VH-VL binders against tRNA threonylcarbamoyladenosine biosynthesis protein TsaE (tsaE). Designs and how they scored, part 20

Target 1, 162 residues: tRNA threonylcarbamoyladenosine biosynthesis protein TsaE (tsaE), of Nostoc sp. (o52749)
Amino acid sequence: MTIDQMTIDQMTKIFLADKESTLNLGILLGETLTAGSVILLEGDLGAGKTTLVQGLGKGLSITEPIVSPTFTLINEYTEGRIPLYHLDLYRLEPQEVLSLNLEIYWEGIEIIPGIVAIEWSERMPYKPSTYINVLLTYGDEGSRQAEITPFNCTISDLIATK
Below, E stands for the ipSAE of ESMFold2; O stands for the ipSAE of OpenDDE; V2 stands for 0.75 times the mean of E and O plus 0.25 times the DockQ between their complexes.

## First folded at step 11 (VH-VL; framework fv_lerdelimumab)

Design v1 (from r3 with light chain L97P; at its last look DockQ between E and O 0.82; V2 from the best seeds 0.00; counts 0 for: pae E 2.05 > 2)
Fold by OpenDDE, look of step 11:
Structure v1 (fold): chain C 162 residues (1-162), chain A 123 residues (1-123), chain B 109 residues (1-109)
Amino acid sequence: as target 1 above (162 residues)
Amino acid sequence: EVQLVESGGGVVQPGRSLRLSCAASGFTFDSYAMHWVRQAPGKGLEWVAVIWYDGSRKYYADSVKGRFTISRDNSKNTLYLQMDSLRAEDTAVYYCAKVPYEGKGSYTHFDYWGQGTLVTVSS
Amino acid sequence: SSELTQDPAVSVALGQTVRITCQGDSLRKYYASWYQQKPGQAPVLVIYGKDNRPSGIPDRFSGSSSGNTASLTITGAQAEDEADYYCSSRDSSGYHPVVFGGGTKLTVL
């Protein structure tokens, strides 16, 4: 891939008819993304952020129930193909997020690289140099839409060969 | 060159207090979290406490919590460990240790250690 | 707090390869750091992260991880490598940010 291609961040829109569709999207991402991947999740309450992460877990073959880390701030799952680090910033102000030093999860220095999934990522005062942004929005009749935007990468660059 | 020099160790009776110091040089002291690690004679390493670069956060091992206080004076490039209510099991060489990266203090491995200062608690 | 376990003692013949292993649940999430300590001296960081050597550490030292284990390997052990080796990692318990293994005494034969 050329540098020019790498600089072109193409957004992909995906229609999600129901909760299962959201889960399946997560499964796909869990099956394909490589260690070191960061997924920033945006969307209103109930948009399916946690559902998508549950899919990630399934895609990674994590058998432990994936639950919202709203109160714990971070849940770590290490029984899968690669670790899943699930963060929820809903309760935090940007200044409080700074204190979490989130970069330790993707820098690969002390924390083993895995998939980092951050809910309410809009609260982040800074973002990694490379990540996938997933915006979940409500559609008609209970459907949703996912807008997936890679930053400083392509989705294919983050996909592992099966 | 990075240097860490501990001082303040000695022999004290149980229940007494002692304050250790660690003089730092060769790096931007106020940008790094600092740790205390101790080692009882003939035993392994035991983490004691950490303090953030700006002193905003402090954490302690359960074994010393409520008795020890970590602090720092960035204007003097000095780390401190106030040890109160000392016990025999606190007998150890106390090391100050530096994290390798600038920041808030999240990193937990140490690129530099002092030579340590011996604290002996005995009746 | 999280626990890290390692064999209390291992031996290696001069010029041979030895692996010191550390085990603990925290190692499923965190890389281990390894410290060498010789008698009467302070610990010295020899390996950290995936397989990083600080400046001045010989390339015969290497690190690896698998499952809930981390290992320090010395390929071509030298006499001066005789020392105590401690593994360390982040503590997943949240109370102690750092945890150490019990240490391994390496004898070079």
Scores: ipSAE 0.655, ipTM 0.862, lowest interface PAE 0.7, mean pLDDT 92
Fold by ESMFold2, look of step 11:
Structure v1 (fold): chain C 162 residues (1-162), chain A 123 residues (1-123), chain B 109 residues (1-109)
Amino acid sequence: as target 1 above (162 residues)
Amino acid sequence: EVQLVESGGGVVQPGRSLRLSCAASGFTFDSYAMHWVRQAPGKGLEWVAVIWYDGSRKYYADSVKGRFTISRDNSKNTLYLQMDSLRAEDTAVYYCAKVPYEGKGSYTHFDYWGQGTLVTVSS
Amino acid sequence: SSELTQDPAVSVALGQTVRITCQGDSLRKYYASWYQQKPGQAPVLVIYGKDNRPSGIPDRFSGSSSGNTASLTITGAQAEDEADYYCSSRDSSGYHPVVFGGGTKLTVL
């Protein structure tokens, strides 16, 4: 799969045969997305959200381990091409999420822009004005499906041009 | 016009307590996080504490944790710093400062500062 | 490390350009804010974010950042710019939300 195969303004469904496929999707996004991109991840436990973020890190050339930030809620990585801000909202109620003031991660005032990846984004009581939604669901024989939906953006607007 | 006026500074002995006040006007006080920042004589600025707009969260520098308590009374538009177990190293001008954005206290730069009040801990 | 490091002093000739630097690991993720402080006065915010200037601050003040370093630049320095300058940033750990540099005394010659 390549960036030009993604639907610019429409939902794209991608078959993920195994864990490596999920990782490779993350790698592609990490290699191509520009600073200021927000990825909202949805899906049940075990659907591959953290694997996708590990791919993002690999695509950004991050070598340190990427783990779900359950205790810290937020892990921040500066090793790679651009920062990666990894959030996991699993343990939070929507009102608790509101209190975190998450927009600081994408508004570009105090925090240097990078890729923001939010696991369990269905817990958010509000959304950014632009983002990419990725819903991971179970399929047959241990497979997964990714439904990628841009909101108020085009994929080409978010990718770097060499 | 935004105005912040600190008061309550003075000369006290080590081990004693002092309460600082910061009277706020010219903005919706109960919508903004508030900070205390101090400056020892001839030294640089040191962050002390923050309180969220509604008082729900408070954070302290390690140097004052367990001895200082930040609080606010939104009905009086007043910020407080209760300083207990004072040490000579707490000698400083104490400033109150506000963040420029309404709501939560996540922002960390200050658009308005008070004039400061001097606390001297000696003897 | 939550430490922000500034040179203690710099000088600039009247009308010339000066750059004041601030270094720290937090600046890889967070922009610095810059404050001007004249003797006996409270600090005044002059730059925040990458290069945002509050209203009332002359346009000869600008900010920049790269790597772990933030810079405040004053072009066409005026006598009134003589002051102490402090950088500040967010704490990477989140436990100390705000850290300040040690300050730089700017002398206009």
Scores: ipSAE 0.503, ipTM 0.810, lowest interface PAE 2.0, mean pLDDT 87
ESMFold2 (binder alone), look of step 11: mean pLDDT 90; pTM 0.933

Design v2 (from r3 with heavy chain K58T, light chain S92R; at its last look DockQ between E and O 0.79; V2 from the best seeds 0.70)
Fold by OpenDDE, look of step 11:
Structure v2 (fold): chain C 162 residues (1-162), chain A 123 residues (1-123), chain B 109 residues (1-109)
Amino acid sequence: as target 1 above (162 residues)
Amino acid sequence: EVQLVESGGGVVQPGRSLRLSCAASGFTFDSYAMHWVRQAPGKGLEWVAVIWYDGSRTYYADSVKGRFTISRDNSKNTLYLQMDSLRAEDTAVYYCAKVPYEGKGSYTHFDYWGQGTLVTVSS
Amino acid sequence: SSELTQDPAVSVALGQTVRITCQGDSLRKYYASWYQQKPGQAPVLVIYGKDNRPSGIPDRFSGSSSGNTASLTITGAQAEDEADYYCSSRDRSGYHLVVFGGGTKLTVL
C-alpha cells in the first residue's frame, strides 16, 4: 500500500439483503480485523447493529452468546481469537459516556487490545484517532445497507494477514 | 515531587466512626482520580474505593460498601475516607494512591502511594 | 467478585532469574500491574500494562501475559529485590473496581 492510498479514506457501501448478510459482514470483519480495531456502529433501532456484532463474535470464534449490552452497557468476550468489547451507548448521555473513559479499551495500557464495537457511537463526545465507522440503514423489503468508512486508516490496514 | 500523606488513623471500638485524610501535593490534585487501598497487619493489599477527579463518581469494594464514604476537597488537595460502623476486620494500614493519568478515572494502576495510616478496630 | 491468585512464596538465587505469576479470569482482558513492597514501606509500582516500567525501576524487571495469567520476571535478581510482590488488575465483576492478588514473598538466596 502506497502512502497516497493510506491517506485516502474511502467509503464502501455494502448491500445487505437480509439478517444473514449482516451477520456475514460481521463474520468477515471478525476474521480480518486486528487487535486495537475500533468499530463505531450507527443506525436506527433494529438496523442490525447487534447482529453485526454477533457476526464479529462468530468471526472471532467466540462461542459465548453475544447479546445486546443495553442493560450491561459493556459486554466483554475474551474466549475468541482476540477480545471483543461490545458497548451500547443508547441509554447514555454524552457526559455519561465521557465519564466511562472508553479510550481505555483501545489505548492498550490497562486493557488488552481487541476489537471494540460501540453501538450508538453518535453519542460519543469524542472519537478515537483511528476507527471504522459503520452506518447501517434500512433498505427496501427488509434489506439494509452498510456504509463503511475508515478514519485515519484503510480497511486493509486493519486486516490481519492470513 | 508527588507526595501523599495519610492521617487520621488510630484506635477505635467496633461500631464507631473514623475519618481519614490524605494530603496531596506535587501534582494537579483535582485532575486525578484517587483511591484508597488497605492492608491488614501481615496480610495482602485490598482495594477499598475510588473517587473521580471531580468527585462525580465513587465506587467501593463490597466489603466496605454502605459503611465507607470516599470524598475529596479539591480546594484543599485532600482526599477523605469516612469510615462508619467499623469492624475488627477493618483493622489495617490505609493507603491513598493516585492514578497516573489526568481526567481518566477509570485507570486502576497506581503510580504513587502514601506511607499509610494505621486504623485499629478493637474492643 | 473476581480474584487473582499467586504463589505465596518463591525463592531465587542471587543473579538468577525468577518469574512470579498471577492467575485470574480478569487477566484475559486486563493487563496486570505489579507492586513491590518491602517491610514497613508502601507499595511501589514496578510494572504495568503490556510491559511498562515506571521511571526508576530497573530494567531487570519485566512483565508478560498469557491466557489468564500475568507474570513478573526479574532477570538477574539482586539482594534488594527481596520483597513482597502483588499483582493487580481490574475486577471482572465491576468496570471500575480493582482487585489484588494475595501477594508473593520473594526470597533472594
Scores: ipSAE 0.716, ipTM 0.885, lowest interface PAE 0.6, mean pLDDT 93
Fold by ESMFold2, look of step 11:
Structure v2 (fold): chain C 162 residues (1-162), chain A 123 residues (1-123), chain B 109 residues (1-109)
Amino acid sequence: as target 1 above (162 residues)
Amino acid sequence: EVQLVESGGGVVQPGRSLRLSCAASGFTFDSYAMHWVRQAPGKGLEWVAVIWYDGSRTYYADSVKGRFTISRDNSKNTLYLQMDSLRAEDTAVYYCAKVPYEGKGSYTHFDYWGQGTLVTVSS
Amino acid sequence: SSELTQDPAVSVALGQTVRITCQGDSLRKYYASWYQQKPGQAPVLVIYGKDNRPSGIPDRFSGSSSGNTASLTITGAQAEDEADYYCSSRDRSGYHLVVFGGGTKLTVL
């Protein structure tokens, strides 16, 4: 699957037959998204959020293990094409998220722009002005579905020139 | 005209306590995160601690964790550093410093500094 | 590591260009901030972020970064630029922690 097969200016639904399909979607996004991109991940435990971020890392040529930062809150990776900032908000209430000033990761003042991937983004009481929402849900027979919704952007606008 | 004035420095024996104050004026103190940074005589700068604008979060350098407590009284526009179990290596000029953005505790660069207060830990 | 490494001393002839460097793994993800400190004075912020200069700082000061290295460049160095220079950044794996380099004494000849 290529980014050209996705709807570039509206929500796209993608059938994910297995874990490898989820990984490959992440790889495609990691290969194509530009610095400053924010991915908000929604879905229940086991829906594939971390697998998609592992794909992002592979698409960025990151070889370090990528694990959900449930306890550390944030894991940061600099090996790849651009930085990957991986957040997990599972343990936080919305008020606690507000106080963290997460916008530091996409404002480009102190932190070098990269891809920001936020698991459990449902905990956020606010959204960036530009982001990609990815909702992962269970389907039939162990499959998954991804709903990819750009906000104030198009997927083509976020693709780096290869 | 932003002003930060540290006070409370002095000579103290190892193992004792000291409280530093930083009086703030010329800006809306309760909207800004505040830091302490120290500098041993003839040495470089060492970050010590931060407190969020509303006091909701504090973080410390490992070298002082468990011994120092940063706090603030927003009604008095004053930042504090309570220093317990002082050691010779805590001898330094202590600066308070201001983050430049309202409500942004996560930023870590400082646009205004006080002139510092000297703490000497010696017998 | 979270350590930021600076050369202890650098010299520049009056009117010439000098670069002061700061190295550390954290600089692959965080921009450095730069502070000037003259004897007996508090530090003064001269550069932050990619290349942002606070109001009142001469435009001969600029910043850059690449890989794990940040640089402060002074173009056309003046006598008053003689000072200690510190880089600062966030901890490599930490949110909310601040680290300083060891400082570089700049001598203007």
Scores: ipSAE 0.631, ipTM 0.836, lowest interface PAE 1.3, mean pLDDT 88
ESMFold2 (binder alone), look of step 11: mean pLDDT 90; pTM 0.932

Design v3 (from r3 with heavy chain S56Y; at its last look DockQ between E and O 0.87; V2 from the best seeds 0.80)
Fold by OpenDDE, look of step 11:
Structure v3 (fold): chain C 162 residues (1-162), chain A 123 residues (1-123), chain B 109 residues (1-109)
Amino acid sequence: as target 1 above (162 residues)
Amino acid sequence: EVQLVESGGGVVQPGRSLRLSCAASGFTFDSYAMHWVRQAPGKGLEWVAVIWYDGYRKYYADSVKGRFTISRDNSKNTLYLQMDSLRAEDTAVYYCAKVPYEGKGSYTHFDYWGQGTLVTVSS
Amino acid sequence: SSELTQDPAVSVALGQTVRITCQGDSLRKYYASWYQQKPGQAPVLVIYGKDNRPSGIPDRFSGSSSGNTASLTITGAQAEDEADYYCSSRDSSGYHLVVFGGGTKLTVL
């Protein structure tokens, strides 16, 4: 990929008719994203953030149930193709998030690279240099929409060949 | 050059208290998390405690929780370990160690160690 | 708390290659760090992360990871490599806790 192509951040909008569609999007991402990928998830309560991460888990062949880490803050799943680190910042203020030192999950120094999925990522006081942002919004009649925006990467750059 | 020098070790009876110090130099002390690691005679390494650079966040091994207190005085470039209710199994060489990265308290590998100070708990 | 296990002792002939392995559930998600300790001395960091050597550590030292294991490899063992080697990692039972392996005594023959 050329430098010019790498600098283009193109948003992709995806219609999600139902919960299964959201799950399937997650599955696709779980199957294609490479170790070191960071997914920042935004959306209102019930928008499907956790469902998407559950899809990620399925895509990674994680058999352990993936649950919301609202209370635990961080759930780590290591039985998949690559590790899944699921974070939920819902209960935290930006200053509290800072104190978690979340960058350890994508810096690749002590944490083995995997997929980092962060719910309520808008509460992050800083973001990694490279990530995918997924905004989930409510649609009509119970549907959802996903807006996927790559930052300093392209979706193809993060896709692993099967 | 980074230097860590432990002191305060000695012989104490069970139930007594002892405070260890670690004098740091050669780096910006107030920017690094500091750890205590101990080693019983002829045994392996055992992690004891960590304190973040700001002196607020502290974590302990279960074996010392409730008995030991880690602290630091950044103005003096000194790390402390207050050891209360000492037990025979606390007998060990106590090392202070630093993490390699500034402002990142979560890292858990140590690029520099002191030479250690011996604590002997014996009746 | 998490546990890291390693063989208590291994031997290697001078100039040969030896691998010291550490095993534990935490190693499925955390890289190990490795420390060399000679008698009467403090531990010295020799490997950390995926395969990083601190300054001053010979290039014959290397690190690797697989599954729930991490390994320290010495390619072309020297007499001075005789020491105790400890693996370490984050403790999976606590976000900021640290755990050490039991140590491996390496004898160079």
Scores: ipSAE 0.806, ipTM 0.901, lowest interface PAE 0.5, mean pLDDT 93
Fold by ESMFold2, look of step 11:
Structure v3 (fold): chain C 162 residues (1-162), chain A 123 residues (1-123), chain B 109 residues (1-109)
Amino acid sequence: as target 1 above (162 residues)
Amino acid sequence: EVQLVESGGGVVQPGRSLRLSCAASGFTFDSYAMHWVRQAPGKGLEWVAVIWYDGYRKYYADSVKGRFTISRDNSKNTLYLQMDSLRAEDTAVYYCAKVPYEGKGSYTHFDYWGQGTLVTVSS
Amino acid sequence: SSELTQDPAVSVALGQTVRITCQGDSLRKYYASWYQQKPGQAPVLVIYGKDNRPSGIPDRFSGSSSGNTASLTITGAQAEDEADYYCSSRDSSGYHLVVFGGGTKLTVL
């Protein structure tokens, strides 16, 4: 799969036959997205959000294990091409999320820009002005579907020049 | 004009307590996170503590955790540092400092500082 | 343990360029802020973020970062630039915490 197969400014649906498919989508995104990209991940537990982030890490050439930061809230990785900031909001209510000032991760003032990946982004009462939303849903026989929607951007704007 | 004025410093014996105050003016105090930073005479800067604009989120350097308490009274535009169980290494000029953005308690750089108040802990 | 390391002292000839460095693992993910402090005075913010100068700070001051290192550069150093310089960043060992480097005394010759 190549980024060129995704629509520029519309929702794109991708069939994910298995865990490997979800990982490969993450690898593609990690290899191509530029610093400052925000990926908001939605879906039920077990839908593949952490697997996608593990793919992001592989695409960034991160060799450290990437695990869900459910209890730590935030895991930060600087080993790869650009930083990866991995957040998991599962344990938080929207009011608690609001009070964290998470925008520090994409405003580029104190935190060096990288890829921000936020699991359980449904818990956010407030979203960045620019992001990619990935909704992972269950299908049949262990399959998944990814609905990828760029908001206030095009995927081409977020891809490093080749 | 933003103004921060510290007070309450002085000479105290080890094991005693002091409360520092920082009077703020020229900005909407209750919208900004506030910090204490100290500097021992002839030494470098050391971060001490932060309190967010809501008055509830507070964080401390390990060197003072359990002994110091940061607080604020937004109705009086005043920041406080309660310093208990003082030690000789707490001897320093204590500065209050302001984060530059309203409602952004996570930011950790300071656009305005007070002139400081000296605390001397000696036998 | 998130620590920022600065050389204790550096000298520059009047009108020349000097770089003051700050090193630490936290600087791989957080920009440094830089403060100037003259004797008997409170610190003054001179650079924050990638390369942002507060109002009133001369444009001879600039900042940069790469890897685990942040630098404050003063081009065309003036006599009034003689001061102590501190870097600061978020502490990578704890959310919401702040760390300062040990400071660098700049002497303008």
Scores: ipSAE 0.737, ipTM 0.872, lowest interface PAE 0.9, mean pLDDT 89
ESMFold2 (binder alone), look of step 11: mean pLDDT 90; pTM 0.932

Design v4 (from r3 with heavy chain Y59R; at its last look DockQ between E and O 0.80; V2 from the best seeds 0.73)
Fold by OpenDDE, look of step 11:
Structure v4 (fold): chain C 162 residues (1-162), chain A 123 residues (1-123), chain B 109 residues (1-109)
Amino acid sequence: as target 1 above (162 residues)
Amino acid sequence: EVQLVESGGGVVQPGRSLRLSCAASGFTFDSYAMHWVRQAPGKGLEWVAVIWYDGSRKRYADSVKGRFTISRDNSKNTLYLQMDSLRAEDTAVYYCAKVPYEGKGSYTHFDYWGQGTLVTVSS
Amino acid sequence: SSELTQDPAVSVALGQTVRITCQGDSLRKYYASWYQQKPGQAPVLVIYGKDNRPSGIPDRFSGSSSGNTASLTITGAQAEDEADYYCSSRDSSGYHLVVFGGGTKLTVL
């Protein structure tokens, strides 16, 4: 893949009929994404961000319950195929987010690379050079829609061979 | 060349106070978090404290919390450790250590160490 | 606080390979750093991250990780490698930032 092709990121829209669909999307991502992947999650309250991360956990074969890290800010799960770092920035202002030094999770220097999932990523004052953005929006009759946009990568570039 | 030089060590009685200094040179001091690590005679390394590049944050080991205060004067390129209420178990060589990367201080490995200064707490 | 454990002493014959292992739950998510300390000297960083050597460290030093363990390997041990080796990592307790292993004394025979 050429650099030009890498810069042409195409958004993918996925219809999510129900909570299970959201979970399944997460499972797929958990099964396919490689260590070092960063998923930035956007969406209103109840849009399914945590559900998607729960799917990620299942896809990674994490047996520990995945819970919202709203109060803990970060939950780390290490029992899966690769680590899952689940962050929630809901309670933080952008300036406070700076103090978390989030880049340590994807730089691979001191923290073992895994999947980094960040809820309320819109609060980030800066973003990694490479990531997948997932916007979850409400649809009709309780459905959702996921808009997946790769940045400086393709989804396929982040998919591990099974 | 990066240099870290500790000073201020000596012999003190329990309950007394002592202030250590670490003079830094050879790098942009005010851009790096700094740490104190100590080593009791014949024992292993024990992390003591960290201070952010701008002094905005400090963290301590449980063993020294409430008794030790880490600080820095970036205008003097100097790191400090104020040690109050000293105990016999505080006897150790105290090292100042530098993290390898600029930033707020998230990194926890040390690319440079001073030669240390000995603190002896004894009656 | 998180704990890192390592054997207190190991031996290696000159020119042979030795592995010093560190174990702890924090190592499931954090890389270890390794420090060499000779008598009367300050510690020296020899390995950090996945397998990074600082400038000046011989290439016979290497690092690895697996599960809840991290290892320092010396391939072709030299007499000057006789020292104490400490592993270190981030502390998972959320209070302490850094934790050290108990140290391993390496004797070169």
Scores: ipSAE 0.743, ipTM 0.885, lowest interface PAE 0.6, mean pLDDT 92
Fold by ESMFold2, look of step 11:
Structure v4 (fold): chain C 162 residues (1-162), chain A 123 residues (1-123), chain B 109 residues (1-109)
Amino acid sequence: as target 1 above (162 residues)
Amino acid sequence: EVQLVESGGGVVQPGRSLRLSCAASGFTFDSYAMHWVRQAPGKGLEWVAVIWYDGSRKRYADSVKGRFTISRDNSKNTLYLQMDSLRAEDTAVYYCAKVPYEGKGSYTHFDYWGQGTLVTVSS
Amino acid sequence: SSELTQDPAVSVALGQTVRITCQGDSLRKYYASWYQQKPGQAPVLVIYGKDNRPSGIPDRFSGSSSGNTASLTITGAQAEDEADYYCSSRDSSGYHLVVFGGGTKLTVL
C-alpha cells in the first residue's frame, strides 16, 4: 500500500459512531500510509482531530502518549514504524505559517520522511502537491462524520476497510 | 558566481563591541536566508545565528543570545552581526553562509560560505 | 540531547574505503549534512539529506543513516580527501536551530 495519484475531486464520507470508531480510522491510516504522507485535519474543537492522531500513533506502534501540540506547535515521534510529525496551527496566522516552511516535513530533504498530521490546516496559505484532507464534523446523537478527500493519492484500500 | 565576503574582524578587549559585515554578490540576496557560523582557533564549527530572507525572523545560539544581533540590508546586499559584551570565548573566525533555496528560512544546510573574518577578544 | 558526536580522528589507506560517523538523538528524525574543510579554507558541503551530492562533489562520497547514526563514506580515498569533516543537523530542542558535530580529522596514509 502506497499513495498513488488521484484526481482532486474524489471524496469519501465515513460514519463514526463513537470515539473508538475515530480511533480505528486513525489506526488504519497509521498502518497503511507510507512515509511522506500528509494528513490535513479540519473540524471544530472536540470533533476528534486529536483522537484521529492518537489512532495514527497506535497504527504506527508508538507507545508514547500523543498529546495536542497546541503550545509547542510541533511534536515529533520516532518510536514507531516511521516518524509521526504532529502539528497544530491553531495559534498561528497564515503569514506566520508561511514563514515556517512546513514543506520541510514532507519534501524529504532535511527531515526523514514520516506521516505528517496537521491540525487546524485551514490556517495554511498553501498545500502540498499530495495530501489527504480529513474534515471531522458532528453528526446526530453524538456521532461524528469524516469527509476524506485525497489529492494525488489513492485511498482505495482505506475505503474498503474502516 | 556566488560570493560572500566577511569584514569587520579585529582585536578588541573583553566587554567591548564589534560589528561584522558580509557582502553578497552573484545571487538574489533578498530571496535567501543567511547564517553566521564561527570557528574558534583549532576548534570545530559552531552555529551562531540565522535571519530570514526578509528579516522577519531571527534565531540565535544560546551562547550568544542577548549579546549578538543579526540583521540585513537587502538594498545593499549586506548581512551584519552586531556583537556586544564580547568575551574571550567569542574569539573565532566568523563565516557567513547561505541556504540553497529561495524563501526557505527553515533550511539548515549551507551551499556557499564566505572565507571568514577573525575576531580576537583579548587584552 | 542535541549534541552530535564524532570521533576526533580516523585514518584510511590510499584507495581504501573509510566511514566517518556522527551520532545524536536528532538523527532519528533529521538527516545529517556533511562538510569538508581543508586547512585555511572555508567548509564545503559534500553531502546533504539522505544521500545527495552537490554538483562538483565526486561520486566516491556518499551518505547513509540508521537509528541515531549518520555516516559519510568515501570509497577509493584520495590524498586530496585529507581534511576535517563535520556533520550538521537540525537541533531537536528548537525549531530552526542548527547543530554541528565536533569534527573528524581524516588522514590518508
Scores: ipSAE 0.684, ipTM 0.850, lowest interface PAE 1.1, mean pLDDT 88
ESMFold2 (binder alone), look of step 11: mean pLDDT 90; pTM 0.935

